# Ledger of designs, part 8: miniprotein binders against Uroporphyrinogen decarboxylase 1, chloroplastic (HEME1)

Target 1, 365 residues: Uroporphyrinogen decarboxylase 1, chloroplastic (HEME1), of Arabidopsis thaliana (Mouse-ear cress) (q93zb6)
Amino acid sequence: SSSSSDPLLVKAAKGQAISRPPAWMMRQAGRYMAVYQKLAKKHPSFRERSENTDLIVEISLQPWQAFRPDGVIIFSDILTPLPAFGVPFDIEEVKGPVIQSPIRTEEDMKRLHPIDFEKLQFVGDSLKILRREVGEHAAVLGFVGAPWTIATYIVEGGTTRTYTVIKNMCHTAPDVLRALLSHLTKAITEYVVYQVEHGAHCIQIFDSWGGQLTPEMWERWSKPYIEEIIHAVKKRCPDTPIVFYINGNGGLLERMKGTGADVIGLDWTVDMADGRRRLGSEVSVQGNVDPAYLFSPLPALTEEIERVVKCAGPKGHILNLGHGVLVGTPEEAVAHFFETARNLDYQTLFQNHVPAEKAEPELVV
Below, E stands for the ipSAE of ESMFold2; O stands for the ipSAE of OpenDDE; V2 stands for 0.75 times the mean of E and O plus 0.25 times the DockQ between their complexes.

## First folded at step 3 (miniprotein)

Design X2 (from n6 with R7E E8L R11W E14D Q15F S18L R22Y)
Fold by ESMFold2-Fast, scan of step 3:
Structure X2 (fold): chain B 365 residues (1-365), chain A 82 residues (1-82)
Amino acid sequence: as target 1 above (365 residues)
Amino acid sequence: STPEQVELLVWEADFLMLEVDYLVAEGKYEEAIQLAQEVLRIAQEAIDIARQLGDTSLLERAQELITRARELLDRAQAELRR
């Protein structure tokens, strides 16, 4: 069966029996690696690095070549699909993303159009190459931003010091905001399907902006659109697991489970044992080693990895950091993280340990 | 001063804190610090209004906001020193 041939990470995402946790890292390719820093000096534009097929592939494969993680995520930007549906942007060195024509009114909405994949061929081509290079040894991951997160960039015009526009729209222009979120939901759904059709084994949805909203605001302005995306993708790509991650998600775990995602990513502030208890056994988890532990002595890092793995349990766990790899992280620590994951064995880790709450009394008639 | 004003300031601070997280993730630590400082200013304004209203619930919400904002500022500053 296809499930028997799935990469280790996909089996974990589906809650299937496996011998060890698969491992990958958010921001896996990046500035902590000397090879990335060297490439970035030759190609200083982030847009160039994230929109050129050869560079995307080279960068995405740098951690694969160095560390052999169980997942290889495409090197890309959360805003990459925006020009393809009518929202052009630039990335400035100091200010970050700048959207020249923010969308804030019904008139502005007329600039939006269905997503045009002719403008995103570098994504599809990169995924095809990554799938060919690593596909039977590791899962290829695609990703996308949630509608709320993307809408925040669009209506604010990028990064800003005041950030009042989306707040005002929730109150004074809710119909425009709903129309924008609906358009984004459709475009994001198509983009996820496109990534799967071009080689992604698994997709991660990032609602980076959701974790600091109140649960009531998140349920009103974010959750319904994410749920719609997940349900639509599941109908068209039923074998593809979806990972859902929010930074600062401690207050949202049960609500995140309600979206229909296969895997809930926990940030580093959530206790893994508590997170598993709250989410139950029907969903898998990802995470959640504090990225700061990569600056600890290697034995301390090993102990923390084993602690997190034991708390997550013997199936349905994708080992990861609770947030992206930090700039300045020692490459030796990253190598140690992946080597530790490869050397784990669930049978050994859980030998002679039966939690009292999970021990069922044996009764004979 | 009204309870609605405190709610709007909390919303404003929440959105700015999301941007701080993005800036930290993108390695833009100086911008993240400046924005986190603006969040603290807004949180203090919310506390001042909630205190004037004598509403314990609003005051607790505003105090929770300043705690979260300080945590973000500390994280952004720590990243700048890495």
Scores: ipSAE 0.000, ipTM 0.142, lowest interface PAE 21.1, mean pLDDT 84

Design Y1 (from n6 with R61E E64F T67L R68W E71Y R75L; at its last look DockQ between E and O 0.71; V2 from the best seeds 0.00; counts 0 for: pae E 3.2 > 1.5)
Fold by ESMFold2-Fast, scan of step 3:
Structure Y1 (fold): chain B 365 residues (1-365), chain A 82 residues (1-82)
Amino acid sequence: as target 1 above (365 residues)
Amino acid sequence: STPEQVRELVREAEQLMSEVDRLVAEGKYEEAIQLAQEVLRIAQEAIDIARQLGDTSLLEEAQFLILWARYLLDLAQAELRR
């Protein structure tokens, strides 16, 4: 038996019986929406928009009001919790996130302290409001960056194309990097639990930069810390599913499954049928429509959504893009994506599905 | 034919489906196929009885089991052809 009180997205994450896939999008609120652009002109500081409860709630609800997705993710930044444990940052229009005082040495590590939730009340308050507004109709999602991804920002001083400083630390200062990752693991674990306690139905972990590592390096420098977070969170919040996503994850799928996450998010470069076969049926999947399909004619978008859904199967699938919504995406295409998802019916889609219809392996891969 | 019979068949099929999930995850495709076929048989029995009783909730649960079992059967058979 399945709990009828769980939101559709939570049921899908747990592999429970449902009539259609739930749908939401990474970068769901944002610049592709005219209403967001208008608000951003009135409140031009990204930190103001991501650290003010009223603005966070308004922005997070913009796609809910327009499109009625099955998931409402809190509008926030991956770096938002950093000042609360000793890492100040800013967001600049040209450079994006900037960490003025990177952490690269044992001396730098002395700036770190346990996470202070008095500095993050705007997150907790926003989640409580979102849960009240949409919780009976949609899942509220919180999110967090994985230790490797967060450490990359901290060590590099912001965004990076080369990953030079952090990769050099793997070889020249491994004890310092392990200490940093351990501190981040503790802070991230507490931050995930905080989000769940304040209203999140589901949490997504983003290891966006994990795909820059070889599989052996990822198993050394990222996987153990993610496993520790997932195990600790499941002990304290046993009913909360965890979605795990890495950008560029094609080479890592089996290793991602090994973290204990309930749902593995597939990058848009992975064929859904291949990903599903490689992951097996005991774990749920999320994704993975190429965001570029949102620029195609609407009938082509419908066909691609149905193709992805059929490849993922009638159980344990959260429909999403394989990456965040691109700047310039037509709002009409986003509306169509969610309308298409709501109109799907697993009974209809899988009506005559038999082994003979998949006779040639090359036809489905 | 009673609602209790349908609930028991659905429970039995659900337990077997959990085992099919495990077998697929472990790459035991021949065993998964055999068990998935058994799930299809039990779920079809549940559907036939649920339809006679007019119980739409039990019918929906049994239909879901058939969809998932067919999907996994197809996946396992495709893997064995490689």
Scores: ipSAE 0.261, ipTM 0.704, lowest interface PAE 4.1, mean pLDDT 89
Fold by OpenDDE base, look of step 4:
Structure Y1 (fold): chain B 365 residues (1-365), chain A 82 residues (1-82)
Amino acid sequence: as target 1 above (365 residues)
Amino acid sequence: STPEQVRELVREAEQLMSEVDRLVAEGKYEEAIQLAQEVLRIAQEAIDIARQLGDTSLLEEAQFLILWARYLLDLAQAELRR
């Protein structure tokens, strides 16, 4: 059956019987690797590195070559599709993403158009090549930003710490914001399907800024649009697991379960056993080692990996960090993380859980 | 014992595990513990027969059911102690 040939990561996402957790890391390709730093000196523009097929493939495969993760995520940005639906942006070295013309009015909304995949061929071509290069040995991961997260960049004009403009629009221009979020939902849905059709085994949705809302505001302004994406993708791509991740999600877990995602990504501020209890066993979990443990002695890192894996249980766990690899992380610690993950065995880890024998009541003869 | 008997035991254990999963999600921890113990019994019987027959696939499925049932049993017991 088609299920026997699924990558280990896809099997874990579906809650299938496996011998160990699959492992990958958010930002596993990045500035901590010497090979990435060398390439980034040769190609100094982030847009150049993230929008050229050869560079995307080379960068995405750097962790594959060095560490053999069970997941290979495409090197891209959540903002990469913006020019393809009418929102130009730049990446400045100091400020990060800059959107010169924020969308805040009905007149500004006229600049938006349906997503144009001719402008995104480098993503499709890269996914096809990555699928060929990793073969059956890993899952290829695609990813997108959630509508609220993308809308935050578009409305604020770039990175924000306060979210004051978009949070104010929830009250002062709710119809404009709903129109923007609905447009983004359609564009992101098509972009997810496009990534799957080009070779992504699994998709991660990042609602990176969703954790900055109150739970009520998240249920009103983020959740419905994520549910719409997941429902539409599940209808078109029923065999593709969807991972849903919010940084700072400890107050949102029960609400996240309702989205229809196959996997909920946990950050390190959530206890894995608490997260598993709160979500139940019908949904898989991803995470959640603190990225700071990669700076710790290797024995302490091993112990923390084993703790997280034991807390998650032998079904439906994808081992990851609770957030992206930090700048300055030793490559040796990342290598050790993936080696540790490959050497785990659920039979060994869970053998010693003898159910407490019910002490038979001694029949007082 | 036949390969079909092992498949039937594994299917029964999988059905009961789906109910254990539901009971844990509903906070019915005492009922979940009782049913998880029945899954352990059935899955062990399946293991014993699968080993005798040399059926590695059914052996792996039954071994996985034991690991998951033990984990859920321990989780449910921990919640009853809170």
Scores: ipSAE 0.588, ipTM 0.849, lowest interface PAE 0.9, mean pLDDT 93
Fold by ESMFold2, look of step 4:
Structure Y1 (fold): chain B 365 residues (1-365), chain A 82 residues (1-82)
Amino acid sequence: as target 1 above (365 residues)
Amino acid sequence: STPEQVRELVREAEQLMSEVDRLVAEGKYEEAIQLAQEVLRIAQEAIDIARQLGDTSLLEEAQFLILWARYLLDLAQAELRR
């Protein structure tokens, strides 16, 4: 389902033969960059920056112009589609996302409607422009939040450290919660397809709050909806790889594979060698350099990048951080990360690989 | 040596690698190791011939198979020691 002209990132996602891992970074456009800070001062509203086509394109291309990553992700937010199906939101500098009218009851659910792409044309237009700008030199990435994560924001009214409202809804109003998750599943499925049709080569699903659930809760309240999205998208968009990422996924890795995602993104809490063993060879991996390494001396960063790549193996690896780029990260460290990735060569990197049979003396019989 | 001979070796190695992948996924690590060693032998033969022919595409395919087979062999050996 791929061609020889596919971007390197798409080939890696499909486990095809490549000479080095593609690299990109979650949150690679953002506040760590001086050029972003200057633009943000001129346009202080995050909603304006993420909903105006010209600004989206300019911001998305800032890391491309500076670092030439193998993936260019659209500048957006997992909450961006919410107004398109009936949930207004804002993003405040200190507080973060705010949903002024949370959905917690059957009556609240009446505000929801099918996703309206007339309200999201800036996403589609931006993806088309990005696809033209990067050509065959990088993959264009779209993304969505998983239904549980989106539902958490909608129910809680913003970010949370405790998840008490939505977790209590699992027991006090389970039918309302299931209806919300089902509505989100349909809306998110259509939004994934929309992004693919408008230029995305690859889609990442973020279940940012999934790692805060016990595995049993995750299997009941998140996995089935993610599985439904992936199944529907793979049927409608068979050439498009799907990356699936959860914060705090050490206890969930094997279960994440069961969703049918093409790529499992590992966070920094999972050792890459351990993650590869647990996931097996049938799925690709993404990650997972600890973003704190971008604050380390550059030689230490190089060593960690090489360690992660060696641990992931020469098949089905998309090099990334284990989480998004941190505010305050030195730009020269990000540049170094991408330069290191571009200069890797699997043949050279693995030439020092000594199978255990060759490392041990053999007895002469 | 002919390009068809190299293509046949590469196809054989690829089919065996699919079996190595399956054996690793099923936790049959001793079998996976033995089969990965066979893939390494076949892919190395494909490489030597492809180099003599100057066939870059076949050489790259054989090199990839060697890298992946070595990686899976080490993975399987590590699992047996656990």
Scores: ipSAE 0.350, ipTM 0.754, lowest interface PAE 3.2, mean pLDDT 89
ESMFold2 (binder alone), look of step 4: mean pLDDT 83; pTM 0.784

Design Y2 (from n6 with E60L E64W T67F R68D E71L D74Y R75E)
Fold by ESMFold2-Fast, scan of step 3:
Structure Y2 (fold): chain B 365 residues (1-365), chain A 82 residues (1-82)
Amino acid sequence: as target 1 above (365 residues)
Amino acid sequence: STPEQVRELVREAEQLMSEVDRLVAEGKYEEAIQLAQEVLRIAQEAIDIARQLGDTSLLLRAQWLIFDARLLLYEAQAELRR
């Protein structure tokens, strides 16, 4: 049953009647903010910033304090849970994530173990604090990488442009890759449930590297594991909506819909009207303003936001960027984006729509 | 031999996990919970023996069984609360 006290973002994710689209941004906290840059100079280790409860909470709340988005995503890294199930990593300033001991063979698989939440208490504690601080006004979001995306980091040893090792494993070591993906599916499912139990209203699954696969390869090597996660999470956390995002997803939209996710995130290269046509009105959408529009004059940004909202329709839309906020983005533009979202009114924008269901007594607009 | 004993315990636990999934599908949540707890007991016994043998492969397989059994137990308990 849907809670009448659900935040606006959760109601949108569930396709419920609302007065305006909720809005948040991927990479919401970060280097574009002066307050983040100052904190990062004082605490230069990214691992320290993403693994210390006080710092996670402070950073996650920086955009909330400045802009009042409808969603507050926990400041974390996609690789954060990896050491808890046997995959240590480091984050280097220029190179990014580095996995010193990649997993590529049956022998390497022996290092994997079930996820140990004693090593992830800072995640649970941070979510609990965030839920207390903003839960009456905004949705708290957790997130996780999809099995294919996480496996890519693990087998490649870090960032990759060619995906050579993991693609080669699809052909030369498919049993090892299946075993790795199966282990990751179990660990990811537990990590999602852990985040929900500790305060997340909503979870986003990132299959950031899934877009580099052909549709047939994605259906073989990624989709089944994502479906298993979504099915298991919905059984254990039936009221928690799941958002699913792939970078470069234009060729995969219908297949993404097939995973059972409540919300499909569109990247910035997809035309919202075309994406909505292909997905239909029965699933919710997220996005997809091009992050580059945040460098445009404010009136042009307003026009683009209104265009995207009109194309997405008066129901089941979470306004977002089609990709993470870019370094160097003006804070004024981010403030304007959220202010524009708050001032939108579906009744005004969609004069030919049927009247929405009556707002619940707790919803003050 | 002791490695054969661990393999037999792992096979027994895997078969019981299939039965837990069947019971959940049939809506028999209380029976599923009891059986999932038995799977956890057998898997823990397999871990203890595998650890004594220094067999990392069997140890990891038994740990994955505990993971699977916990997941099914939580699913059965969630359905029972419906």
Scores: ipSAE 0.000, ipTM 0.153, lowest interface PAE 19.1, mean pLDDT 85

Design f3a (from f3 with W42F F45W)
Fold by ESMFold2-Fast, scan of step 3:
Structure f3a (fold): chain B 365 residues (1-365), chain A 84 residues (1-84)
Amino acid sequence: as target 1 above (365 residues)
Amino acid sequence: MKKVRVEITVEGDPEKLEEALKEAEKLAKELGVEVTIRVEEFDGWYRVTIEVEGDPEKVEEFVKRLKELLEKLGLKVEVRIEEL
């Protein structure tokens, strides 16, 4: 009923007619910005910055004030909900994310409990403030890690290059891994609904480590849990679009479409024209400018943005990078990216001809 | 065998970091030391932990050459060594 008032990004996610692609960036707030670096020096604990409402709001709004993107994603971490269902973690200033007590056995599983939102009030409060501040001008995005990605952190004790423990569990402890993934699916579903109820217009699911599985293994160990989350969320929050992203997803596009997500995020190694051909016009796409292009001369960046937009087509496209913004990215390039997106016009970019099949037939006398 | 943990925090091009890690694996094979590599990403930083095990002289040579490789690739890097 009120879809005409939806932000540009939400309209794009739903495949509605719009005049230009909306744009936002993964890792939009962060260390590439001087204002973030200054705040991080004053508040050096990442957990303080990601678990204090005032700091979350200030950080999330830094790119909004500087660049006016079409999406404002809450400053947070995919591990943020974990303590609320029984998996404590630390983000050590030098060492990064650490899960001191990994879950690998049936005995370890006894530590898990249903998600406790008393432990996550700072997320809900931050989303309410962000929605109030930018909700008429931009979409507020929440996000969550997919069960496979979160399970990888939990069983590995942090991010891993080898994925040895979790891949081994697929073969040696599959019942334990299924039980963990099932618990995570329930907790993640509730966390997504919580974010929507507290102000998120749109949710992105990150299965960052799903690309480390063969397609057949991804269909066994990740896809069913993501489908369950999407199904449950769409039933409870039917107006909220879901974006689904996997790093290294070139081999998974058709399977990702099968999850029921509204928008498929393409990584930077996927050719946008090929991705659109494979996905069709029934689903929207997000991405996928190579983050390295932000180090290019500004005219080259403009040409690449236009190339990607032309390949994605005249609707159902959320312009983004194919991965998070890189450390050392010039703020000038980020500003130029968003200004370029605002200055695009689909009618100018796509010359509209009436297809011959829909033209009035020639009158034969 | 001497076991050493090398912790690396890097700022720079992720492509150069991946190149450095591949060369580190080749160096480990050349020197006959065993390495376990873990990569963590947080707050826009990449943190690499390398545990290396082997003959003390070969472990020392591995650490020295790895540090030189990171510098040569133009990565902004801090290296911390801990004997386990």
Scores: ipSAE 0.013, ipTM 0.401, lowest interface PAE 7.6, mean pLDDT 85

Design f3c
Fold by ESMFold2-Fast, scan of step 3:
Structure f3c (fold): chain B 365 residues (1-365), chain A 88 residues (1-88)
Amino acid sequence: as target 1 above (365 residues)
Amino acid sequence: MKKVRVEITVEGDPEKLEEALKEAEKLAKELGVEVTIRVEEIYWDGELIYRVTIEVEGDPEKVEEFVKRLKELLEKLGLKVEVRIEEL
């Protein structure tokens, strides 16, 4: 059971009784905000912005100061921990992340080492400051990429549209790929625990590239490693809920539930009522307003938020978008999203409610 | 009859822009305007985005129709569009 002092988002993640859904957004801090754009012009290196404690804290707090979300996620990059276990990378403005020496062979694997937190102090320091600044009002979220997603960056040498190298390794070098995924599982587990120990109330695992796999391939190459991470983290940090998200997850929901995550994030293409039926009442859900709805008139956005909340039910729901905030999203729409969430009241919304699983009529003969 | 060159610059999600570019190529063929597309891969805010510059040349009326339809498509996808008109 979570403490009565837990933030609203943590209570929702644990399926506890609450008065309204907590809300936060994936890619919450970013270029859709004028204040972020101004800071980015002053500090044009993305790596500087994601590896400097003062900048990380300032950026992470920009949406909290403007919108007062129920969750404040640390501004960071999915690749941030890589140099700490032997995979250096650079971010080039034109090419994006570049991994100078991809890992594809047994010889390449010799460069990997246990994660060195001396190289990640800016993450720990930033989380401590965020916890101090907002911890009494909002949950602090850390995050990490899943082993498959991280391995994809490492073996492809950066961002890819084809996923050719890693998919070929499943057939031509499966032992190397298994060894890499095993190393990543250990490093990621330690990185999650590090974030919790330094202030994160909640952790989100992103398997963004897991959606590129068929369900059978995902169950072979991704699920076992995620399950190992979740079990290890739950043993060491039993009070910390874990949210699990895959982009394009419509075909994977039941398998995602099997990982042991407390909260399953639904992407925007999944019907919330259907997702709830498929997952059952034993896990919490996150999402899943289509980010494109932020470009609609505000009354239509309110209606969509209320529809999603009613489908998710009066318990175990973290309101979010089904994907990250899009470039060009109006700040007024983001403000309206969070204001709408704060003004919801479960008692009012569900005063005449029949729970979703019992809403379907019996077959009429 | 005067010819005009229009430069359209847009930044955003690669997947959305790739779909929009297919429609742009179709519209260019139907309207008989010449397009030159330059795509830059930009890493920004933890994501890979495209900066797409489309140079379109042809009859002013046909170019205007092309720009109007493409701009409407890109804006419906939530993308910001910058247009610069240059007389040839």
Scores: ipSAE 0.006, ipTM 0.378, lowest interface PAE 9.6, mean pLDDT 85

Design n12a (from n12 with Q35L D39E E46D Q62D D69Y E73D R76F)
Fold by ESMFold2-Fast, scan of step 3:
Structure n12a (fold): chain B 365 residues (1-365), chain A 82 residues (1-82)
Amino acid sequence: as target 1 above (365 residues)
Amino acid sequence: SDLTQRLEELRQRFQQLVSEIERLMREGVSPEEILRLLEEIWKLFDEAYNIATQLGNPELADEIFELFYQVMDLLFQLQSRL
């Protein structure tokens, strides 16, 4: 049931009346923070940091303690659930994620099994602790990669520059690819529900590699599986809003809206007013301050934040960056971003402004 | 040392790549050029990181990693303009 006691971020995601935009940042915990860098030197394995409950909680709460954002996202990796359904991986400092045994054939598919949550207790335990520590002051966010994005890692064996193997499979082994995407869709659906049951108020789905497809290919190989996930999750967790984000999504906004997501995340290259116009008032938006603005003088950052908020309108906006926090971002600028968001007031901002959703004058009756 | 001199040469090449990517942001770029830049960045990073590790300096290795991410973020910004 929808509650008036929902966190500010959840109310915004549902398009409910609120006094200001909630704010959080993609890559919120990370290397731009001195406390994170210090912890990473003591625990240099990224996999250790993302699979140990105490470390996940400590890292996830570092930006909460420093900046008090309206959202606290669990520190994790999109590949974290993979070993739980039969796909082991490692993260190498230089090369990034490596899948030891890529899946490319019907024989390879036999290694897959239903998701085993005994292998993911650190995720559930971390979410429970975050929910307790944050209380009523912020929303806890979980996240997951879309089936196409995850399949790309699995099929390519890690990061790829060309997408050659998965693109070739679209033509030479489409039945194998569909079977893989179907298995991933089921595992991802269960993983999203697991995160919600263990404390997540909100889930972000990201299809990082979906932006590398033509719109027609994305509609064939990604969109149907995302729609299936969203439909299943909304049936089982009807009060949990879903945010959908693709990097480089300017050409895909209307198609992303069609997935049934509650909130569409806008890439930093999309003009907020144009994006809002194209999406309409039926969905909420997230974003989309250029992360590079965090390197500008603080008054210029304030002006850009206010510009983006005015363009997004007085409801259904989760203030964020249009991309993750960049390495070397000043912590002072991040603090200023969240202070600015907390000091905004929709009533003051929109007293004499035409909302981005509606450009026509009010009717005189 | 010879390794220290080589690392400085690699750092200088990263600076040249920043300037090249900034120029391409103004002038435009082909997908083939993006792939070429990506390949070069990864090769430079691999060599620089291995040298820093061989010198037994974890702070220097971390600094190389940060330079790599800065150049990659700039490259991704360039790619998003296409």
Scores: ipSAE 0.000, ipTM 0.164, lowest interface PAE 17.5, mean pLDDT 84

